# VHH binders against Uncharacterized protein F14F9.5: the designs that were tried, part 9

Target 1, 296 residues: Uncharacterized protein F14F9.5, of Caenorhabditis elegans (q9guc9)
Amino acid sequence: TSYSTSNGIRLMTFNIWNSGANVENGQQKIAKHILMVNPDVVALQEVYANVTRNLTLMLGHPWVAVERNHEYPDTAILTRHVLIPNTNLSTSGAVGVKIMLRTGFMIHFWSLHLDYTSYGPYAANNKLVDKLDQIMAGENVGRGPQIYEILNLPMMKKWMEKVEDVPIFIAGDFNGPSHLDWTEQTKKIHGDWVIRWPATKELEEREFSDTFREIYPNVVSDPGITWSTVNKFNPEWNYTIPEPQDRIDFLFYKGPVVPYQILTYSGCEKPQRIPFHSKNDYPSDHFAVFADYTFI

## First folded at step 21 (VHH)

Design i2 (from e7 with E104A)
Fold by ESMFold2, fold request of step 22:
Structure i2 (fold): chain B 296 residues (1-296), chain A 122 residues (1-122)
Amino acid sequence: as target 1 above (296 residues)
Amino acid sequence: EVQLVESGGGLVQPGRSLTLSCAASGRTFSTYAMMWYRQAPGKQRELVAAIFGGSTLYADSVKGRFTISRDNAKNSIYLQMNSLRPEDTALYYCAAGWTIGYDADLEEYYYWGQGTQVTVSS
């Protein structure tokens, strides 16, 4: 094996839909699609206990993992590179760690899974909801505070102070849209709302960049939908109500990197919709997202 | 006007090779994935291969036999198809977009070619 002289990195975020429990051979299929994307680091969401152990066995050496916690992880990070000891951080909805690439470049990387309750687009698309406060009430109880929790960890503050030495990536399922996507230009597909969704807005205020929207600034031609591959009509209403479709899985970055590619991914075969999904080759109800960056 | 135009399809015998070309005009697609899809009669459209930022990926059914390539100077992609089988018979489409895979609800966000027919039989 020769040492690489590459100055690049591929990052992936992948909500794995109840750890693959919703499709046959789901964990094998999760591992397969990670290998097809061929990332350096993966942010996972909806991770059950013991699943990262199974996945790293399927992916093989040198894949390793860090979980938010052992008993009820929900979020985890996989990498084929080196986890720097004693650098893991956990919050109510996220796990972070420092990673050293084989090339010697270092990153700080977060996998997050924000609170799914009181999903904002449901309120925004409800005909009886006509005031912003009705929508924002759900955002202020879970998702917004969870971003604040990450940003105010003492070690995260130290990572931010040194961000020009080691870039910081925040990846995951925000369970809410970007404020960059719900604009005057797009309001007609969003129940006629323009909403400054607080989780993504807070990251912008801290000068994190939304990789997808940086590379694809046109929200009309390039909406970047990540929810959902299989949920097009709400199953809780016997499939009679359309499910809002939004970009809710993000890769944010800050520091000395330049993104040059970002794509959503759902495999090669068309996923069958709920409830006909059990044999899908692509094992998730989210599109995965991956992006390529160059260190500078 | 932005266009993707496929060429190179035809009738070939099993075991032989064929090269498809897709010429893009009206814009470049440097940040999009460029892709080949296929659709056999009565079947769903499926992704065959994608090329993105110097990387490639392939459907299981063609891995090791097909190779996608890109020539940015000619604003074109190619599909080299070796060891062709009757089950490769399909209408092959060139596409470009920000998403890899197929979702009918996202079809409007791709650029699509008109397709070129590949028929593998003896």
Scores: ipSAE 0.878, ipTM 0.946, lowest interface PAE 0.4, mean pLDDT 91
Fold by OpenDDE, fold request of step 22:
Structure i2 (fold): chain B 296 residues (1-296), chain A 122 residues (1-122)
Amino acid sequence: as target 1 above (296 residues)
Amino acid sequence: EVQLVESGGGLVQPGRSLTLSCAASGRTFSTYAMMWYRQAPGKQRELVAAIFGGSTLYADSVKGRFTISRDNAKNSIYLQMNSLRPEDTALYYCAAGWTIGYDADLEEYYYWGQGTQVTVSS
């Protein structure tokens, strides 16, 4: 796989499923698939300590990494370009950094992993749920606040002030769907709910664009499902109850770029479903998402 | 109506070459990935190669032997298959979609061709 453009960039978000711990040779496979896509920047989630070091070694020069400032990093950013020193930002669920591309363009880039508790689609598909607040339980105490935490950082505000010159990208696993996907058109497959998911709605209100939905406006024909490659049924019920499948991994952008391609990715080898996943070549329970942008 | 039509399949001996073609009609797939899949008897469908923008990727089993290419003017993709092996025997499908990989639950979201049979036998 080759990617070359003088004024372009390929971005990827990749939940690496507990740093590849659930498959054989997981870290090597993570590196393999990154190289297959060969993005300029990768937003990683579920990154354990020292994993970025291993990944950069496997990827080789010039790959570098920054991770959230925590004993458990969880979120990290890999890039083949230059990380600007002293620009790292950390929140409870994200890491941000300024990157200088070798072409001379600059970007502000976030990798986020929002809280996973009280996953909304579970409530939406529960017959006993009759109030929106029940579906919003995890949004109100977790995912919503985490988005605000990012947006309210003083440095993020400064980035926003300069967004006309330097684009901002927010990529990652939101552990929640998009308000753009849960509409009247899709109501039937979402427990008859139309949900304005706060995390994605807030970003929209701040004039961030959802790259996938921009490229694919039809929510029915192009759902862009990212959850899950392997989690198809609930193990607590002996894999008899289906797991809701949704788009929960996103690439958002704001600033002087135009997307021209976005795709989900799960490798060439078909991932086997849980519990037969241990030998999967693709090491994640999420589809990765990558997109190509042109600077304007 | 959107259609993908494969051609070029056939019976060949091991070590020989074959070129598959897929012609799309009814729409262009400028944003979608174009892919070749194959399904051997008794096996699951698997991704063989993908082309997306200026990038390509291949299954490990065909890397170095197969080449996927695109002709935008003809709204077509091709699969050049060299050094064919008996294990390459399968029904080959052309597809267009927003996801690179294979998930049976997501088949409905692809545009699929009818398939072309490739048989490699001595």
Scores: ipSAE 0.929, ipTM 0.966, lowest interface PAE 0.4, mean pLDDT 96
Fold by ESMFold2, last read:
Structure i2 (fold): chain B 296 residues (1-296), chain A 122 residues (1-122)
Amino acid sequence: as target 1 above (296 residues)
Amino acid sequence: EVQLVESGGGLVQPGRSLTLSCAASGRTFSTYAMMWYRQAPGKQRELVAAIFGGSTLYADSVKGRFTISRDNAKNSIYLQMNSLRPEDTALYYCAAGWTIGYDADLEEYYYWGQGTQVTVSS
């Protein structure tokens, strides 16, 4: 809550699917579902110009926003707490900021939207094997290009040096699965591949924790699928195949917090699949993810 | 064996109240959400209410009329249903899982009860 005396925080990541443009009353529905989850901070992806203004008006005071940039934001952060002045950071795919809770606890928080490479527009149309081969060709495995951009910012290096004082959260749509989900245990459902996906692996190497997989270590019973609520089959494949379903939206953390809950969210009504989605109550093609942490 | 067992359904007149119970056994669900779903004949299953830690959420159609609660000592959740309407007629299911919402492709990742019928009729 905005004025809670607790030592807890709820964080949410929500890819809002073209800022709600694909469903009727989409921005109002985005705001509704944020209120239903009741988070302290929201990482948004697929944010169009002026959408955070509309959303904060619908959410009401004290909700505020920071965007990656004004003209073409794509990523943004909403909070009902205090944005600390002069702490905004931006990269090609992310926005970060320092936030002070009304209780006085502080966090550093990132909203990420990792873009498709030159192969990204075809990811849904190709088998994972073909995308893997293209991604891995010439790729610097273990350092993920957009994750490296964040980690190399001078202020991010300072945040990392002081992480035991102020925790860092990295939340968002990675547009790719976790190396923790593509393992020996799960290879049968992944074309018999075990793959160390570079973006999530680089964060693990820097000792960030994947909240979902920490709370739910069993990848078979608890896959944590976030893609997709409405896109289940790829009609452009040379033969009909299901659209690959994966966990691609993450909440990572490092620092003096302990997670105790994480859940995916898609509202109360079953989303109708593309092309019957225009009246969906849940306005996105991603499940949202939210998690609860206590400060230590 | 992990089980969720619902009870408390029945036939009631519009405007009356009913309390549903769900007893969990075989494990605790401290990190999962616990939830009530309903499915009316010829309709899709929908989430009615969820309880997760110290928080709750409700479908628009029941907000202000239904209350979900949890009794940790009994490893149970409840649904207090007030001001019942004919459109509340459905088979009500208790569920637990890492996802709040309904997606038929994800049903195997929930623990489900067998359901209890609620019929609201004049």
Scores: ipSAE 0.847, ipTM 0.940, lowest interface PAE 0.4, mean pLDDT 86
Fold by OpenDDE, fold request of step 22:
Structure i2 (fold): chain B 296 residues (1-296), chain A 122 residues (1-122)
Amino acid sequence: as target 1 above (296 residues)
Amino acid sequence: EVQLVESGGGLVQPGRSLTLSCAASGRTFSTYAMMWYRQAPGKQRELVAAIFGGSTLYADSVKGRFTISRDNAKNSIYLQMNSLRPEDTALYYCAAGWTIGYDADLEEYYYWGQGTQVTVSS
C-alpha cells in the first residue's frame, strides 16, 4: 500500500478514541490504520500526553508530530513531510502548523477537536425539546466560539491573506453536524429539525469548502456518517435507545486545490459495537475521513 | 438503473488462482471506492480489498495473495486471487461506496452486486 503524487496530497482526520485506550493494542492499531491509508497529513483527536511520540516511533521516519500546546494535547498533527519551525498555533480546541510537502508545495493545516458537551443531535431527537436554543447549547458556548477563535487568530488572518498561494485545510472532529446535512431533505431523520450548525456555517461564511459535500452533493444518498463505528445505542438506557448517527468529522479547505476523492474509513474488519468492542482491529468510535486533493 | 455484476467465481483446488470480475452499468464510480467483500456461511461480511484514488487496500488475510485492479474504460474492477485457501471459500460481492469498511447499518448506502461463489476445496 503506497501513495504518492507529484502534485497531490492526501489528508486524514482520525479521532483515535482516547488514544486507543478502548481496544487491545490500541496505539499499535492506530499506527496500523494510518499506514493503511497512508496520508500525507493526519489530524488526530483525543491525543493523550506522549501518544504522538509513541505513534511517530511506530510509524517510523519520516513521520513527525506537533501537538496542541496544552498538558492534555487532545489534538495533534502527524505528517510524513516537513513541519515548518515556529509556525505552530494553538487554540482551546485546535492546533495549526505550516507544512512543506516533499514535493515543494506548502500548506497550512489545522487539526481540531471541538467541545463535546451538549451534543446537539441528542436534543434534536428528544421529543420534549421544542426550542432551538436547547439544541444550540453546546454550539453557542463551545463549538461555535472555538471555530471563531481559530479564525480570529492574527496568524490565521495572515494565512487567509495568502490563501491564494498557500491552501488552508481545517480537519477534525467537530462534535457537531453540518448545516449542509440538516436540511429540509433530511429533517425527517433529525427530529423534524432543520439546523444551521454554527461551526460549519462559520467556515462556509469564510469561504471554506466542505470537501465531502462538494464531492457528494446528495445528503440523502451519501450522508457520509462518521459517528459512530461502535456507539449504536445508548448504554444509559440498556442499549434500547438508538444513538444518533451523523457526519461530524470534516475536511475543509480553502485555496488553490481541488478535491477529487473523499472517503470514510473503518478498517477491513467490522468493528463490533459497544460493549463488544475491546478486540476491534479498528481502534476508534469514529469513522476516519480522508481526502485527496490536487494542487492547481 | 445502476447494476454491479460479478463473474469469475467457481470451484478450485487449494493453491490455484481465480480472477473475479465486476462490471458496473448505469453509472460510473469515479469518486467512490470500489471494493470486494466476501461472506462465508454463518460468518459476517468482510472487506477483502478496496481500490480508491489509485490506491489499494487489503485485508490482512489476503494481503500478498489478492490483487484488486480497475479498468475505467470498461467500468470494471477485478480481483486476482492467488494461492487460494479453503478459508477463502465465500460468496464474493462487488461494491461501490463512500465508505471503506463494513457496517451493517450503512449497507443501504452501497451499491452491491449479487455475488459470485468461490469455493476452494480439494
Scores: ipSAE 0.928, ipTM 0.966, lowest interface PAE 0.4, mean pLDDT 95

Design i2 (from e7 with E104A)
Fold by OpenDDE, fold request of step 22:
Structure i2 (fold): chain B 296 residues (1-296), chain A 122 residues (1-122)
Amino acid sequence: as target 1 above (296 residues)
Amino acid sequence: EVQLVESGGGLVQPGRSLTLSCAASGRTFSTYAMMWYRQAPGKQRELVAAIFGGSTLYADSVKGRFTISRDNAKNSIYLQMNSLRPEDTALYYCAAGWTIGYDADLEEYYYWGQGTQVTVSS
């Protein structure tokens, strides 16, 4: 059963791992887990063409979807509310839309999937790496610019101007950690690095709040790991080298809402690690993240 | 010290009902999900049910038979188990955490009870 208040909204970000292609009956399982969480809006990543059509069919009325305008959508937004026509925005790594809730509240919502190349934690955990630029390589070329692309869209600027009336949510897979998580307190587990990850830092500078870190301020006791449910070891080394585990899926918000709950999610059945993942009920290599907000 | 203490387990015949209780002390879990896990001998720990806010989740194997509930005033959660089956035999754990599911690598981030044994046998 879902808890919805008249002034509440549940948002979810869900990297669906190549549209469920890596597990048996992946699309059905994606729909299943969405229904289990029963969010109002879902930010999807790794969405293949026509997948949202299938998902909305499986989810049933009133679920609708918008995709990034690309042959390979990658990002999409599902909602059981109303998509406002002609409000869709697309960037290289994101899709945004205005949504009217059935309660009458409106939101601006982004689903993003930032570039995956040169994952910084790999460099950070490499003992031969001694320069920050080596860690920032993927940030500088890919993930950072993609955040700026979103923020610099004229329509996004307009959304920002109205943020006092209509909250903006940015949800998705950032393919990079948060500057809030890589601190002096956690540097020992991060190759002794304290890193201000640009993507999340930029959002903070624009006065977006990281919902998870707001609800859970202790980075040590509540790391909120979202990567990975199944990728635990490097397959190139016969699964002997550990994969860095980090929080890389986020729900950011700005505007007149207050979060009161946020959780990661990986289903009821334990996901088996790669390469034993094919029968996983949970269809993703990411933990999903969902949060509840109250409009104020 | 934060403690979760389970109670209510026991030996029952198939088809019978049990109610497990978990009482938390030392802190409140207002933001965390509260969960019931179980672990049968030789098997991995598995999520049985979760309650978070006003929402609940159930494993497919227990859906329709088990009900998780919360009493905030008592800082407790409960698991009503109906129509018990032999396969429900396990050590049942109460847990609180920021993640719904089970990952052995994340086990340290949960608050765990010591468990209560449920045995369903003819």
Scores: ipSAE 0.930, ipTM 0.967, lowest interface PAE 0.4, mean pLDDT 96
Fold by ESMFold2, fold request of step 22:
Structure i2 (fold): chain B 296 residues (1-296), chain A 122 residues (1-122)
Amino acid sequence: as target 1 above (296 residues)
Amino acid sequence: EVQLVESGGGLVQPGRSLTLSCAASGRTFSTYAMMWYRQAPGKQRELVAAIFGGSTLYADSVKGRFTISRDNAKNSIYLQMNSLRPEDTALYYCAAGWTIGYDADLEEYYYWGQGTQVTVSS
């Protein structure tokens, strides 16, 4: 190793597919793969009650957690650093918190899981669909409003006012593609559509940066697919229709950090496709995403 | 053009060591992970080790026995394989990409070497 710095951080987002219920020993495998990636902070999605307690016990001290709520968390954040008391924020699809690293650097961090209904790529790849309204049916009632819910919280507005002091990260499963990926150059694999997906577009308008697309600006050579490790042909059509493959898990940032690496992750063994997935070592139907940043 | 070229494979006895090398040319891979994969006859390709930034990652089956390393001046990665076993017999591939893992549908987005054979026989 030629150089290492103490002013770095590794962030991970990991949809854990029904808290590991779809594979044998799923929670143990979730913890294993978190340790293999070795992140500082993890955004989790599809979190069931009591799962973060089990995970932090498996990860060991000093790992701690915050959940969106106790009864139906769905989203959570794990970290081996310090959760700052009384900074938790919750929305219908997200949880946010302030975290202090041992070095004294601070971040504001969100784990989000946007609404999954009326998934736009299904309509866009349907040959009978020829109007934009058909593709956007779920965006105006689910995913779009959920981004506004986060951005309009009074405390989030205060975090935004101080963003040049403490960076803000928004990580998670958007259940929809990026507007940066659905372009003229890629339209042939998207049913001949170029779509300005509103959830990611709104974050761009607020000057958040999409870490993956910043590091890999070429959408053709580096698509960054995160859906899906195991769903390649749609089960509802007896596996005869291809499942749309897209990047739907993101790490966004704003503030005084510079990204220098981002990767997707699915472990060392090839995941077996549904319905043959129950013994997979990698316990999820999403690739995880992790990225490294340096504080400025 | 961009190439990954493996070398160092061969026939070795169980318990011995072998070092694989992978020389990259035509570009650098500073933002990609660089990786070693292996595939035994009749089996699926699997990730053995990855190096990415200042970090490394290993499959359970090789942890403690294999070490991946990188020499940026030579644009090369290496795999030091100690305590070799017959089940390590495989064609070993060097690869670079934005995914740590293996997915046949994403294979075209990786850079791959042609492979070097390692045979561990009693």
Scores: ipSAE 0.877, ipTM 0.949, lowest interface PAE 0.5, mean pLDDT 92
Fold by OpenDDE, last read:
Parts: sequence; structure tokens; C-alpha cells
Structure i2 (fold): chain B 296 residues (1-296), chain A 122 residues (1-122)
Amino acid sequence: as target 1 above (296 residues)
Amino acid sequence: EVQLVESGGGLVQPGRSLTLSCAASGRTFSTYAMMWYRQAPGKQRELVAAIFGGSTLYADSVKGRFTISRDNAKNSIYLQMNSLRPEDTALYYCAAGWTIGYDADLEEYYYWGQGTQVTVSS
């Protein structure tokens, strides 16, 4: 697979499921699938220490990486372009960096992994739940604040000021759905709830575009499910209760770019469901998401 | 009405070649990935090849032997199958969708053709 455009960029978000620890040869498989998609930039989540070093070695030159500044990085950014020195930013759930493309274009890029606790759809699908705050529990104390943390960084504000010249991309695992997906049209499959999920709504309010929903406006026919490739039933109930399936991995953008394609990805070989997942060629419990943009 | 129609299947001997065609009508699929799937008797449907923009993906089992291509002017995709093997015997489906891969739970979100039978036998 080869990908080259003069005025284009392919971005990917890829939760690598505990750095591939849940499948045989997980790190090699992570590298394999990155190369198959061949993005310009990859937002990684669930990155263990030293994993990006291994990945860049496997990917080869010119791949480089930046990690969130933490003993457990969790989030990282891979690129086959140039990381601008001293531009990396870290938050509790994200890493950002300025990247110079080999074409000369500049981008600001975030990889985020929002808090995973109190996943809202669980509450939404619980018939005993009748209050919105029960669904919003994880949003209010975790995912929401983490979005604000990113947006309120002084350097992020500076990026926003120059967004007309340098696009900003926010990619990653939000561990929560989109307000664009939980609507009147879809409420029947969401416990009869219409939810304004704060993380995605806040980004919308800041005039970020959800790439997938922009390309695919019909939430019913094109749900863009990213959770999960393997987690289909709740193990706590001996796999008798369905796991809510939702779009929780996103590519947001703001600035002088236009998307023209976005797809989810789970490899060519069908992933086996938990607990039969150990030999999966695709190493993640998330669908990866990648998108193509043109600079304008 | 949106329709995908496959053609080109048939019975061939091992080592021979076939070219499958898929013609789309009712809409264009400029934003979707176009794919070839196959399903052998008693087996699950599997992704064979995908084309999206200028990029292609192939199952390991067909790499180096199969080539997926598209003709936008004809609103069609093709699968050139060389060095065919008995294990390539299957019903081959053309598909369009927003996801590359296969999940039975997501099958309803694809546009599917009716399939064309490929049989490789001595």
C-alpha cells in the first residue's frame, strides 16, 4: 500500500489495547496495521513505557514518536514526518505536538485518551437509571474536565489563535459517544436517551468538526461504530448481556483542511471475540479510524 | 435504488486467472471503501481486498495474487485473481462501506452485491 499526496494528509487514531498485550505478537501487529493503513500521523492510546521506541524501530525510518510526559505515557503520537522540537504538550489524558509535513504544511495534532471509568452507555442502558447525572457521572469528573484541560492550555489557546493558518487535529479514544450520534433518531437503541455528550459537544462549540459525521451525516445508516472489535458481551454477566457498541474514537479538525474520506479499520482477518481473541491479527479492541484531508 | 452487481465468476482450474467485476448503480461511493469479500461453504465471510482512494489492502492469503482496482468513470471495481487455488473457491461479494474489515454485527451497514461464484477445481 502506497499513499502520497501533494496537498493531503492521512491521520489515524489507534487504541492499541494495552500496547498489544492481549494478542500474540501484539506490538509487531500494531506496526503491521499502521503500515497497512500508512497514515502520516497516528494518535496512539494505551501506550506502555518504551512501546513507542519499539514501534518506531519496527516501522523504520522516518517514523518518530512523542509521548505524554508520564511514566505511563498512555497517549503518543507517531509520524513519518517531522516533530517540531519543544512543541509537545501533555495533559492528564493527552499529548499534543506541532508537526511539519514533508510537503511543508504544518499541523497541530493531539492524541487523547479520555478517562475510561463510568462509561455512560452502561447507565443509559440500565432501566433502573432515570437521572441524566447518573449517565454523566464519568463525563462530569473525568472526560469533560480532560477536554477542558486541553482547551485551556496556554499553548493550545495560541494554536487556536492561528488555526486559520495551521489546522488543529484532535484524535483519539474519547471513551464516550458523540452528541451527534445519540439523537432522537437513535434513542431507541440508547435506552430511550438523547444525550448531549459533553466532550464532543464542547469541541463542536469550539468549532471543531467531527470528520466522520461530516462525511456521513446519516447516524442510522452510518453509525461508524468503533467500540468494539472483540468486546461484544459483558464478561461480568458471563457474556449474557450485550456490550453497548458505539462510536467513541474520533478525528476532529479545525482549520484550513477539508476531509474527503474517513473509514474505520479492523484489518483483513476477522477479529475473534473475547475470550477467543489471543491470536487475532488485529491487535485492538477498538476499531481504528483514519481520515484523509486536503489542505486549502 | 442502490445496487452492486458482480460478474466474472466461474469454474477454473488451479493456476488459472479470473477477473471479477462489480458495477454500482443508484449512487456513487466516493467516500466509501470498496471491497471484495468471499464466503466459502461452512465458513464465515472474509475480507479479500479493499480499495479506498489510492490505497489498497489485501488479505494475506491473496497478497501477490489478487489485485483490486476501480474505474470511477464506470462506477465499478475489479478483482484480478491470478494463480487461483482450490481454497479460493467461494462466493465473492462486492461491498461498499465505511469500515474496512468484517464484523457480522456490522454487516447491515454495508452495501452488498448478490455475489458471483468462483470455483477452482481440477
Scores: ipSAE 0.929, ipTM 0.966, lowest interface PAE 0.4, mean pLDDT 96
Fold by ESMFold2, last read:
Structure i2 (fold): chain B 296 residues (1-296), chain A 122 residues (1-122)
Amino acid sequence: as target 1 above (296 residues)
Amino acid sequence: EVQLVESGGGLVQPGRSLTLSCAASGRTFSTYAMMWYRQAPGKQRELVAAIFGGSTLYADSVKGRFTISRDNAKNSIYLQMNSLRPEDTALYYCAAGWTIGYDADLEEYYYWGQGTQVTVSS
């Protein structure tokens, strides 16, 4: 396991699809799959009130949680390590905290769930769309500003100043693709668009590294798709139109760590597509993503 | 040419053991998960076991009976199958990829072996 490696850590991001409400025994299945991946820290998205309490009971000691500070949490962080008191940060789409591993290494960790409205790939794959601003609508009023909200927090600025002492991880569901995936090489499968998606581009400009694309630089052989395990044809058109498939769940990092593995995950059983998903063992419509890092 | 080659299948009595081997050639798979899948007659293909970053995971149906292991020096993985049952009868495939699980739309992104047959009967 990553914990049995004294200088290592395993991080996971897991959009839990309405807290497991879409499958039978969904919260038990969420806990099961967290244990199968065996991570040190989990970024959760689509978290209902009280769900982290149920999950930590199922995972057992020493698992603990922090939720975004809002009546509707939506994002949370689970860890088997130590949450440092008075380091919790909340934004409109994210929760952050400082974590001390049992080995004494420290990290700053974010769970992020960006706005889902005006999903850019729908516009980009629509043949009636011929202007960039039609594609960028949700980026400019939701997802983009939400990245800036995180980066502009005074405490986040202090974390960034000390990033060579304590690494910063930003994990979660961006509800949009990476600018590294929508390129000249891939434009044929993206409605002939090359898009510099602002949320991921801004993190690159702040010198965060996209772990998946660092480990797998070839976007053609290794697309890293995380949307979707069950939504292959769009339900809004009675499943007659293909659903765009993209990598929209990421693990970004900055600081003194080296990644050596990243994988997507959907369990052992083949998920049945919507609307036949209610008995799925894997309880989400996103692939989970987990990655292993060594501290420098 | 990148290749995964399974071996070790055969006919075996219930309750006995087999070891499957998968030799990789043409590249290393240090960043990929390496996996065993199986497909029984009339059934969908399912993930049996995966090995990744010093960790393993198993399907519920084989947990406690099967063990996946890896020998990096030989660029190989193994599946030790104990307490075999007739329900374990299947074509077993070795695979490598950046995703753990089974999704038909992603099959082109895996490296697959040709399979080795395991038959458990009296």
Scores: ipSAE 0.861, ipTM 0.935, lowest interface PAE 0.5, mean pLDDT 92

